# VH-VL binders against c7peq0, part 11

Target 1, 252 residues: c7peq0
Amino acid sequence: MHNKIYNSFIDRKAKGIKSFAVLIDPDKVNPADIADLAAKCTAAKVDYIFLGGSLVITNHLDECVQQFKTLCDIPVVLFPGSPSQVSRYADALLYLSVISGRNPELLIGQHVLSAPAVKKSGLEVISTGYVLIDGGAPTTVSYISNTTPIPSDKDDIAMCTAMAGEMLGMKVVFMDAGSGARKPITESMISRVASQVSAPIIVGGGIRDAEKAYLNCKAGADIIVVGNAIEKETSLIKEMADAVHAAAPVLK

## First folded at step 1 (VH-VL)

Design ol01 (framework fv_olinvacimab)
Fold by ESMFold2-Fast, scan of step 1:
Structure ol01 (fold): chain C 252 residues (1-252), chain A 121 residues (1-121), chain B 107 residues (1-107)
Amino acid sequence: as target 1 above (252 residues)
Amino acid sequence: QMQLVQSGAEVKKPGASVKLSCKASGYTFTSYYMHWVRQAPGQRLEWMGEINPSGGSTNYNEKFKSRVTITVDKSASTAYMELSSLRSEDTAVYYCARDYYGSGSYPLDYWGQGTLVTVSS
Amino acid sequence: NFMLTQPPSVSVSPGKTARITCRGDNIGSKSVHWYQQRPGQAPVLVMYYDSDRPSGIPERFSGSNSGNTATLTISGVEAGDEADYYCQVWDSSSDYVFGTGTKVTVL
């Protein structure tokens, strides 16, 4: 139970099973729509619900988490904009260290300050090496932190960054083009990272259709995260989930 | 050894209900969805519904929604399917089958041996 | 609602190739799985995700899926391949949908 969500990442990766996560921003979702959204995610066999946003209010986050936990069986994983954005009602927290940047606050500083509160929450904590890739648009992380994204065509820099994160003990690698990305991460870059990293690889940002989700999985992504496209068109949830699941390798 | 063992054949009168069991062994019961699929004599396979044993959530085929209930007993690694208001058209072999946890597009990879339910007046 | 249609029967001589079609609107956009059911037995998965074989299924079984037609191909047919074959997809409006079934007879 202590590492239930992380163990699900590891077990699914070992079996070649691809996972689909829907990213919900508690500040953007209408509370009246959550029941319908939860039903759509359940019907589409969504594997994880990621909850997060750059400036989310803690009380609103708690309400949103509790609604999803009441309405469906899908694990709820926090994808916080700040290490201090926690809800004890969630199943796990992605404890993001922005390893693609050189801002000490996002590498470890804010984590030092938030650690007592995170520990007190009782949440499963999943150390995550967050690799921000240039998606053609500034993100809250890049804007607030003065963190430069890795250029979209520098596959080897992304690969070496992910390898370093894994060697430093991070359990998961998250490759993100950022919320509102104009360009998704290339299959070439995902493949280069996957060739050298054994940790589960989460890929998100700029994924607008099922074909791209599928191709990212074939390139080596283990978990595909989609937020902006689904906010604009919730009918994409099923289409993208199907594509991700169809990319799973051989069954025994 | 992965195995799904189903309960024995049933003979019922129209209007009765039937409850079938499917006992799983050789794998982690809560890691896989359990489905119920039936097949009337000489007819196609017909999906009835599924359950996630971990949380207990269910989804049913619209055709059966008003009459079918799927449940689990986690401690016994057993899934159940109860079908009420039986008609002669419900005469069929009923199968349980597993699928990967949290998956809609994955195949049904292991099947029970089937239970014949005969509905006759 | 979503439907998958198969020919009711296919007759094939030993050593020849049997082709079993599964027709559905835009089926090429879905993942197709195939089950073999011998008389009096439970179905057995023989092909999944259009063209992947489960462990233990011979290489002479292959699959394809494009447009409105998915096909299960059995080359070098043997007497033991005589069975009913069902295709299956998942659809958001209809959940798990099975084909009408094809009886393969090896003459």
Scores: ipSAE 0.006, ipTM 0.434, lowest interface PAE 14.9, mean pLDDT 85

Design ol02 (framework fv_olinvacimab)
Fold by ESMFold2-Fast, scan of step 1:
Structure ol02 (fold): chain C 252 residues (1-252), chain A 121 residues (1-121), chain B 107 residues (1-107)
Amino acid sequence: as target 1 above (252 residues)
Amino acid sequence: QMQLVQSGAEVKKPGASVKLSCKASGYTFTSYYMHWVRQAPGQRLEWMGEINPSGGSTNYNEKFKSRVTITVDKSASTAYMELSSLRSEDTAVYYCARELGDFWSGYYDYWGQGTLVTVSS
Amino acid sequence: NFMLTQPPSVSVSPGKTARITCRGDNIGSKSVHWYQQRPGQAPVLVMYYDSDRPSGIPERFSGSNSGNTATLTISGVEAGDEADYYCQVWDSSSDYVFGTGTKVTVL
């Protein structure tokens, strides 16, 4: 209830500053590699570390969060596969409601069950309207793969969905093409959503190079999240962070 | 070497306040929740509250909520617990303890040595 | 509010087995932790997550948890095991809950 992480989202957006987040799946990362990853993220000036995945076990999640918190000063934000997969040691929780679909468990059901524990955790809770966009490939996150994605070329449906989420009180919009997406979300769709919402916009899925990260920021994304590409090529962390930070430089 | 070192024994009169300290060393202070637990003479352990040293978020046992305040000084790696409006039944040994585990099943792996607070009548 | 009940005392002869129970409604669905407290000392963790043993705690300490009863078992009891033992869980309605405590006497 300090809102420190959410305030950083809105303050940076107000100044035109773009943020870069690295997504790490605790079940896929080798614990021995965490020190190297933390050092690379620090050197690249990564803004946020997102931790999450479809098969996250809570004891492994806690260990991973604690390792990053010990090894670097970058804020750790939970991106859970379900509302119940949380660690109280993190800085904030993206409390995801999958508003692009019609599964009541992903809209509110699982949240009702997890709410007492989430409140007890003392975590900063950031209500997040999660908008799954068709990236052409199966997702690896179980809860989002159970939801019908918005077609990749239906900009207006994505826009209306994000607007509804904002009007219902969600503080952040997360547009995700899903893990392993063949195509990332288009600049036209990001621009269409950004034209109608004031909330910070997180964009992820299918982003494989610095140019696309840059173009997404120019289209209106405030935070770029990259996981799969960095998992394969950790050298991309610096290139993508630099591109994101250059998209709306304060020094212009 | 990981260690929690608490402040010395206190003798207070009814109606006074007491502020106890717990200094952590040998680990990253902000990475683990800190709890306060008390034990009255011959009685069971009783949880009082917790704090996230990173953000300062607190949660208190409803029994103590109106009288207890837990704070931290990150630069000193020290947690504090202040208990106000002291009564004779507040005579107890007060412990700080570090939490490991997740938010729905946490356990205490390191404990301070305890601070005896005596409320004399 | 959620309650954990332990027997007030357990008496055991050296070399025999002591069993300390912790009873709570549907406690088997929770993770139970155990602490040993010797007179005048702070509690020491002796068992966590039902049956995991911390480094430095002898193999003769074991744990179980099912239904309405969790148990801490000390086999081959030694004089140094004489202490108070407390179980502990987290409960959504009651937060952190300690048991009523069991005094283990080695005679």
Scores: ipSAE 0.000, ipTM 0.432, lowest interface PAE 16.3, mean pLDDT 86

Design ol03 (framework fv_olinvacimab)
Fold by ESMFold2-Fast, scan of step 1:
Structure ol03 (fold): chain C 252 residues (1-252), chain A 120 residues (1-120), chain B 107 residues (1-107)
Amino acid sequence: as target 1 above (252 residues)
Amino acid sequence: QMQLVQSGAEVKKPGASVKLSCKASGYTFTSYYMHWVRQAPGQRLEWMGEINPSGGSTNYNEKFKSRVTITVDKSASTAYMELSSLRSEDTAVYYCARGGYDYVWGFDYWGQGTLVTVSS
Amino acid sequence: NFMLTQPPSVSVSPGKTARITCRGDNIGSKSVHWYQQRPGQAPVLVMYYDSDRPSGIPERFSGSNSGNTATLTISGVEAGDEADYYCQVWDSSSDYVFGTGTKVTVL
C-alpha cells in the first residue's frame, strides 16, 4: 500500500472534516473485550484505530491487529514505541521521529534498525514528526524517550519544531502530551502550530472529555487521538466521536 | 492589555433590528473564536452563537438561528452581532466573549456587555 | 436539549464553606466551567476543566465532577464571594449550555 491512509488524512483536512482515532494498547486490552470494543467503535463511526504503546511487554500485536481487521472495517494504524512494534496486517504505520528532543536514536537511530522489517512488511509508511509536550506528569513516552518535552506554555517552540519537521519532509505532525497526562495540550499551542503548517495535525494526550476534543478541532487539530480516557470509560467513544465530527472548520 | 470593548446601549421598537459591536485588542484577533452570550433581566446566561474570525465561519444556537447573524471586520479587530425581528423578550444584556486557551475550556475574557431594550 | 440544574440560592457564613452543585445527566463525562457574576458586571471565569483555576483565582476555590453532579466549593468564604455562579458545559447536540445559576449570599 502506497498512500491510501495518508491520502485520507489529506482529503479530510482539505474538506474541513475532523477525524477521531481510538488508541489501543495491545498489552492493556483483554482479547475477550476486543469484539465489544470493535462494535462500539463501529457504532460511533470512529475513523481510525491507532494500535501501539510506548512500552509493549508482550508480543500480542499481530493477534490484536488481526482481531480488529476481522471484526470491523475501521482502518488500523500502528502507533509504535519501538522497532519491534510492527505488524504487516495493519493498514499503515506512523513512522515516528521525536523531533521535540535531541536523542539521535529517536530522531533516526531506531528507524535505521527497523527499516528492513518495515519495507518487507509492505505497510504504508507515514513519516510523522512527533512533538512531545509537557502534560504535567511523567509519562511512559517521556520516561522511555529520555528526552525533555516542550513546556506546555511555549507555543512558539512547538510551532518552530513542527515547521522544521514539515520542511524536513514529514507528512504528519503529531502533538502528544502523553498517555495519562495531568493536563492536555492548550488550544493556544494547537492554533499556533496550525497557523504555520499545512500537514495534518494529530493531537493526543490528556483528553478526557468530548468538549476538549471539540475545542482542539476548532483550534486546528485534524485528528484527535484518545487512549487513556477510553481505556477507563468506553462509553466516552461515542461522545468524543460525535464532538469531533461536529467541529467547526479550522482556523486559517 | 487585553480587552473586549462593546458598543453602547440600544433602545429599539418591536420588529426592528439591532447590530452590536465588540472590538478586541491586546491579542491576535484571528487566533480565537468569538462568542455572543445574552442575559435577560434576572435570568440565566444564554449562548447565541460563535464565529471563527479567520475564515468567518459561524455556528448558531438553534433558538436564534433564523434571526441572528455574526460577522467580523478583521482590519478593525471587531466582531458584530445583528439580531432581527426584535421582540420584548429580547430585552437583555448582550456579551461578547472569547473562546478559551491555555487550558481554559470555556469563555476566558468577556466584554462589558451592551444593554438592548425593546419597547414601544 | 441538554439541561444543567443548579439550586437557586446558597447561604453561608463568613469563614465557612459554600458548595454549589450543578446537575446534568452524565455530567461527569463532560468538562465543567464555572463563572462568577457580580451585580451589573460581566461574568468572570473562576474554574475550568472541572477543577483547574485561572490565574488570579484564590486557592479557596476548588471543583469536582463525577456521575450526575459537578460541584464548585468555596472554602473560607469572604463577603466578596457574594455573587451569582453559573456552571457551563459543551454538549454535542446542544453546543454551549449554562446552568440555571445560583445566588451565593454571605451572611
Scores: ipSAE 0.000, ipTM 0.421, lowest interface PAE 16.9, mean pLDDT 85

Design ol04 (framework fv_olinvacimab)
Fold by ESMFold2-Fast, scan of step 1:
Structure ol04 (fold): chain C 252 residues (1-252), chain A 119 residues (1-119), chain B 107 residues (1-107)
Amino acid sequence: as target 1 above (252 residues)
Amino acid sequence: QMQLVQSGAEVKKPGASVKLSCKASGYTFTSYYMHWVRQAPGQRLEWMGEINPSGGSTNYNEKFKSRVTITVDKSASTAYMELSSLRSEDTAVYYCARDTAMVDYFDYWGQGTLVTVSS
Amino acid sequence: NFMLTQPPSVSVSPGKTARITCRGDNIGSKSVHWYQQRPGQAPVLVMYYDSDRPSGIPERFSGSNSGNTATLTISGVEAGDEADYYCQVWDSSSDYVFGTGTKVTVL
């Protein structure tokens, strides 16, 4: 397992460079559309392709990863709904621990079961403190796992949760309003978390336009991830990537 | 067409430094790590170090860390490896190699540069 | 730190099967890649992630990796397969580690 993807997160953060990730659910994407998506992501200079979702019902992951790897050079990072569903063809795995909740299966239980397969895969593993924030709609995680999200206006609870995750050794903090969120995470909450953690901060859920992506970066997010809005309007890929990249431009 | 083209053979005296180049073409230079690997006559391949051309971050094999410096010129799509305080045991073929999409294997290699350290 | 050991040589008759081993402590938990190097030439990737073949590499080449041993298998060996073969892994403490190399001779 190498640290190339994680090193890209920390190197970019140190230079003030903001990154844009497109989230693709293998169960929802039509295989015939992948070539067009890969071309659009390449043209827009997307920094990462996140593959996954909160619940994987069918196993199309390997096929989807391989298609993206053959069609473009953008790093593919797994964002799994279950730690047991991995593809060794990807560049890295976000090994999510849902630290905002009190479900031991999502904190460590499923990880114990998946660890041998993850190790065997040779994937770069990025320990990730996943902080679920109330987006105004039930998420797959909250529904199936009985995991209560942090209220959208409780900035200090989110901050303390992220700090605890970092102190426990998690390399990245992922703040997620969840798939189908009606409300994105506030700039206030992002700023409060960013003021107390040094780890790269990924922010996703409910981001529907370039302005919000930009403002989240200005608040302290290092990586913006968008899925649902892009599924509805792929032209947003370039608009959002440009906004994210403009938030803290660094010329090298 | 992907290609890594290395500079020509060098003959150096002990104690000198050598700087080798590796020019990339046919892909986006800053999207992949560049590595340097050497092979002494009749010996195994030995990894020396890597660079991320986008940020300039480097990582070196501890064996070479005090003597090796890897750099890039993004405008020229060229990577460089400088090895100082040369000894006779540094006589080897030096390869640059690309790391596909930031994975842990080398899919394209330069043709190699022979460095001879002698009187 | 981490080391990969290969047999120095393997001799095989044309049309037979050559097996090149790469031994490392718990190597089955890592991804193994293989390179072919002909005399005077740069290495060429022939197998990656244990058992995947790059475009242009014949189906005669296959790989496996479990426990303490990874194996590159060449079936129906041809004269052109005569070369040195190197295994390679990435290790968190040792970075990129190459095997000691195996010279495959086709008689």
Scores: ipSAE 0.000, ipTM 0.413, lowest interface PAE 16.8, mean pLDDT 85

Design ol05 (framework fv_olinvacimab)
Fold by ESMFold2-Fast, scan of step 1:
Structure ol05 (fold): chain C 252 residues (1-252), chain A 119 residues (1-119), chain B 107 residues (1-107)
Amino acid sequence: as target 1 above (252 residues)
Amino acid sequence: QMQLVQSGAEVKKPGASVKLSCKASGYTFTSYYMHWVRQAPGQRLEWMGEINPSGGSTNYNEKFKSRVTITVDKSASTAYMELSSLRSEDTAVYYCARSYYDEGAFDIWGQGTLVTVSS
Amino acid sequence: NFMLTQPPSVSVSPGKTARITCRGDNIGSKSVHWYQQRPGQAPVLVMYYDSDRPSGIPERFSGSNSGNTATLTISGVEAGDEADYYCQVWDSSSDYVFGTGTKVTVL
């Protein structure tokens, strides 16, 4: 299929370039604010706009995607709360399998049901091993998954889970503490996963400042995703993007 | 650079009220919770209360609820803490501190204001 | 009322490791933050969310939190590490709770 967005992930990782993504929830964003958000993302050189993160994405998704696509050139990637909730206007879909849990519906079941619609949409599909880490609070993801998150200090369990996902053919690993997390994922855990996994690593949940975004990049994250912090303070978009982009390449 | 600058030392008599200020600079004032924490001489840190400057919502430690009021002036990027019915045991250094998340860590602290309550 | 108990003092020789404990019922289910306070100065955040370091805090500082005990560990202790250290959590019934404080003396 079309691999433009996935190729950008692997090409940037190979060059040691760190990427910053802003997560927008279509259910929470006011459509009138999208133009301002798009302008701020463009000015800050945001690399990707992730749309999703809700339990169930509303039909506002198409409107949201189209607004961002007309207002800026930043790629729009779907981060769906349900595998069946897709917009053909986006650049790519993160096709999440919750590999940290044992719910067969979230491992493959819902994907079987959504596959025909996803294929018909023409979207670039990026298979994603989604690893839910305990962020100290129930999140929409934790609630919908009906699975136990990996404990925040069990670095080796997260590492082995990510390795298994990669070996099963998943193109990307997404480590998520979830929206509303009180505790972000530790540098130690990111480093352990990065030491054994070659796939691009996306890290999100509970990242509240530019320093933590930078440290996560130094630990081995390739893409930093921020949602809640941006909703509270949009000036953080530039601060965090700058910090992520400033993370030095790993020297051989 | 980000900083919190507090008002100067106060000397009050028992039964009086004191109102302290904390001026924020170098960050967006309404994006962070503002907390007040006190420390009596040689004692532990004690949380008094918080305010969300964006909406003005407050939450107070039950111990101080009847005597403490926290307010903000958004245009001045300044938080205030007023403590009434002062007693000698209220002699302490009073700090303001910010947190990004409710329930989060206090990453930036003011320099502290000494309040002395003496008869 | 939720309570956090720390030893009142810890003595350590330069270059050795200091361990400061913070005890609370089921504290391992909470996020623990640590503050360093030198005499006459405001507290400084040195560890947050159990084991993460703020910018400017050397890697000699590490943290852990499990069961009923959280620990701040300072390896290769330097004279400048001499200070009072406070743990802190949020509790749904007690809001923000600070520990009793530990005076670290470098001898």
Scores: ipSAE 0.000, ipTM 0.409, lowest interface PAE 17.2, mean pLDDT 85

Design ol06 (framework fv_olinvacimab)
Fold by ESMFold2-Fast, scan of step 1:
Structure ol06 (fold): chain C 252 residues (1-252), chain A 120 residues (1-120), chain B 107 residues (1-107)
Amino acid sequence: as target 1 above (252 residues)
Amino acid sequence: QMQLVQSGAEVKKPGASVKLSCKASGYTFTSYAMHWVRQAPGQRLEWMGEINAGNGNTNYNEKFKSRVTITVDKSASTAYMELSSLRSEDTAVYYCARGLYSSGWPFDYWGQGTLVTVSS
Amino acid sequence: NFMLTQPPSVSVSPGKTARITCRGDNIGDKSVHWYQQRPGQAPVLVMYDDSDRPSGIPERFSGSNSGNTATLTISGVEAGDEADYYCQVWDSYSDHVFGTGTKVTVL
């Protein structure tokens, strides 16, 4: 496998370069709006397009991947609600293990069932230690799978969970407050995790303005993911991308 | 009916350049990539390069990169492929085919092909 | 960098089954597409993503892909199936790679 997308995570982190990702739910986006959205992402120099949602239909996913691959050259990374929902046409798959919970299906069970199809797809697979943090609202993951999020103020539990995931071989750590989060993950928690792990850290959920995106990068996040705020106001794409990129050190 | 219609046969001398066209109809031209694939007599299909019809970005097979230029005219829904410094081994049928840029999407529609003969 | 090797020819009687192989290192990890090229005509997509048929391609055409070998299978072969067949994969490193081609001859 080339590991092209994962290598870009590692190389950018090593240089202190911060990345911005826009999260798009294929089931919620209007196909007529994709051209405008892709143009805004290109103009804002968005680093990654994450495609994913709680329920993704393969025919919608493939068409959405096709549209973004045609309209821009930004890498398309799958962030599926289920490990079995993939598109062969994307650049990479975040293969999520929900290590913050104790549901064996989300830790490994669903992965065992999907592994042959994922390998056959030829997708770059990025093993991802997914750490769900309480964002003040129920998530699809917690509802469907009975997975309890880590409390928003338990920095050490999040830190130890991320460390364990890295030690077990996870290539990246994803700290997520969940879609529809009322509150984003704190800078304190991000800093605590970043102090103990070397893997790229993706942070998402509840980020509604450029200042929070910037502060999360300063705390140690390597990739900032924004979905809901962008769905409500696409002009935020450039503001957030600029803030994330500005958080990188001037000299490295 | 969805169609890709290519320009007519060309006969060129060694060292010349040739520019082939591929006119698309029946679909949104700028929503796909156009690929160029050639087939020399008795040889396999060989991918030459691609262009994203929406943004104009190109990617070429290293074998042809120094001699191939692919362009689009969005208003005419037409893709072009220019091959310079022609050699006798460039004698082949050249096809355009619809796909996606930098993707494993199949080549789902093909032009009828254009025969280019390079001889003195 | 990929090399896809196909047998140069396959001979089959009408009504029998033809199997066209495409060999490549770890090709089972790739999505394989197949094209049919009749004499004097452009290639036509007959199988994509290993085993999916495009609209208009009969159920007689099926595909598989595992390990180092992908296979296009044509059951109940008809005279009209006589053609050259090419497998093809995409790789983020090697771009698009076509097989060497197989000529299918029907009595």
Scores: ipSAE 0.000, ipTM 0.490, lowest interface PAE 13.5, mean pLDDT 87

Design ol07 (framework fv_olinvacimab)
Fold by ESMFold2-Fast, scan of step 1:
Structure ol07 (fold): chain C 252 residues (1-252), chain A 120 residues (1-120), chain B 107 residues (1-107)
Amino acid sequence: as target 1 above (252 residues)
Amino acid sequence: QMQLVQSGAEVKKPGASVKLSCKASGYTFTSYAMHWVRQAPGQRLEWMGEINAGNGNTNYNEKFKSRVTITVDKSASTAYMELSSLRSEDTAVYYCARVYDSSGYRFDYWGQGTLVTVSS
Amino acid sequence: NFMLTQPPSVSVSPGKTARITCRGDNIGDKSVHWYQQRPGQAPVLVMYDDSDRPSGIPERFSGSNSGNTATLTISGVEAGDEADYYCQVWDSYSDHVFGTGTKVTVL
């Protein structure tokens, strides 16, 4: 099996190394800005570029992936909003099952329809237990999929959901407050989930400053994801990357 | 200028293996997929398989899957295709081709082709 | 397997229009690309995404794709257009599929 990106998640977690990912929505990024953004991510030592969003136009994805692959060496990981958001040029695909909800289409239905195309793409597939947490604002996933997020203060429900996902074979747990979140996921919830799962934990949504990114890592997050808005602030990308890396520096 | 330069003609006996090379220049090798397509004399183009030069992921036509292996050497900007257990039906011109496409995976640049003859 | 069928040959007089069809179930929902192959040479991309021309391909080459049929049209045909032409699509189940090929003869 070829699992380069997943193995990097596992190896970094085992060493206590924290990773920083920049999430870019191909529909929102200006193509003219991609070279500058790639250079800034390289200079800041960003560990992963996540490409995707809830409402991405498929025909722009391949161009965006190829631009980033040409301009930098940072691994590109697809964070798809739908099964049609597949680019063969990416390094891996987070194959999201929305386990926080009870919509069978988001649990398995859409995956059944996309599986042949995903298999043919040759992408590394990383099964991902996606746990949507209430960020204080309605999300695209909630509106389009009719999926209810876990309340922001229900730490045990999030913990039990993540545990179930891991036991069902999900390689990664993704805790997401969603695009446009008014508040990020609490350290208490992250810590509760981290206490019961061994899988790498990705945390995103509503993270606006380096201190919160750092504290989330200390709580047990392995990968911090910050959205497309940060592309306009070079210092913010660098500050967050530095904070994430400082949470568990490699001393050897 | 973008170029794909393939290795020279091969003559093989049935049961042998052949390994062909395709050296790329003029573009960032690791940003594109490299495909292999063959054409038997007077026959159609037939897709054999592909490799993502950046991450090494391969995908093969089911017809060839048990006998074909595609690899890359990033430092040399070279893709390889090895076909084993050769039969007379494998006599063909073998092409490497680059794929770039935002919508449909087109073969935009082709190597000059390598003739593989399987006889006697 | 998904199949693309082309007529084996098309004969056309210089200056007239050649039309090469590529038939496949619901091919209109796919992006069709076309390749020209002269004897002893590698294929050359002459049309992509149904109707877009690569740099260097003259405007007398045009394309269309709807329903079950894609068409490559060559107007004002010249002797140099004599070649084999192949259509190609990507299909999620069959991967990269090439047509059966059409030999265009000019005389």
Scores: ipSAE 0.000, ipTM 0.432, lowest interface PAE 17.5, mean pLDDT 86

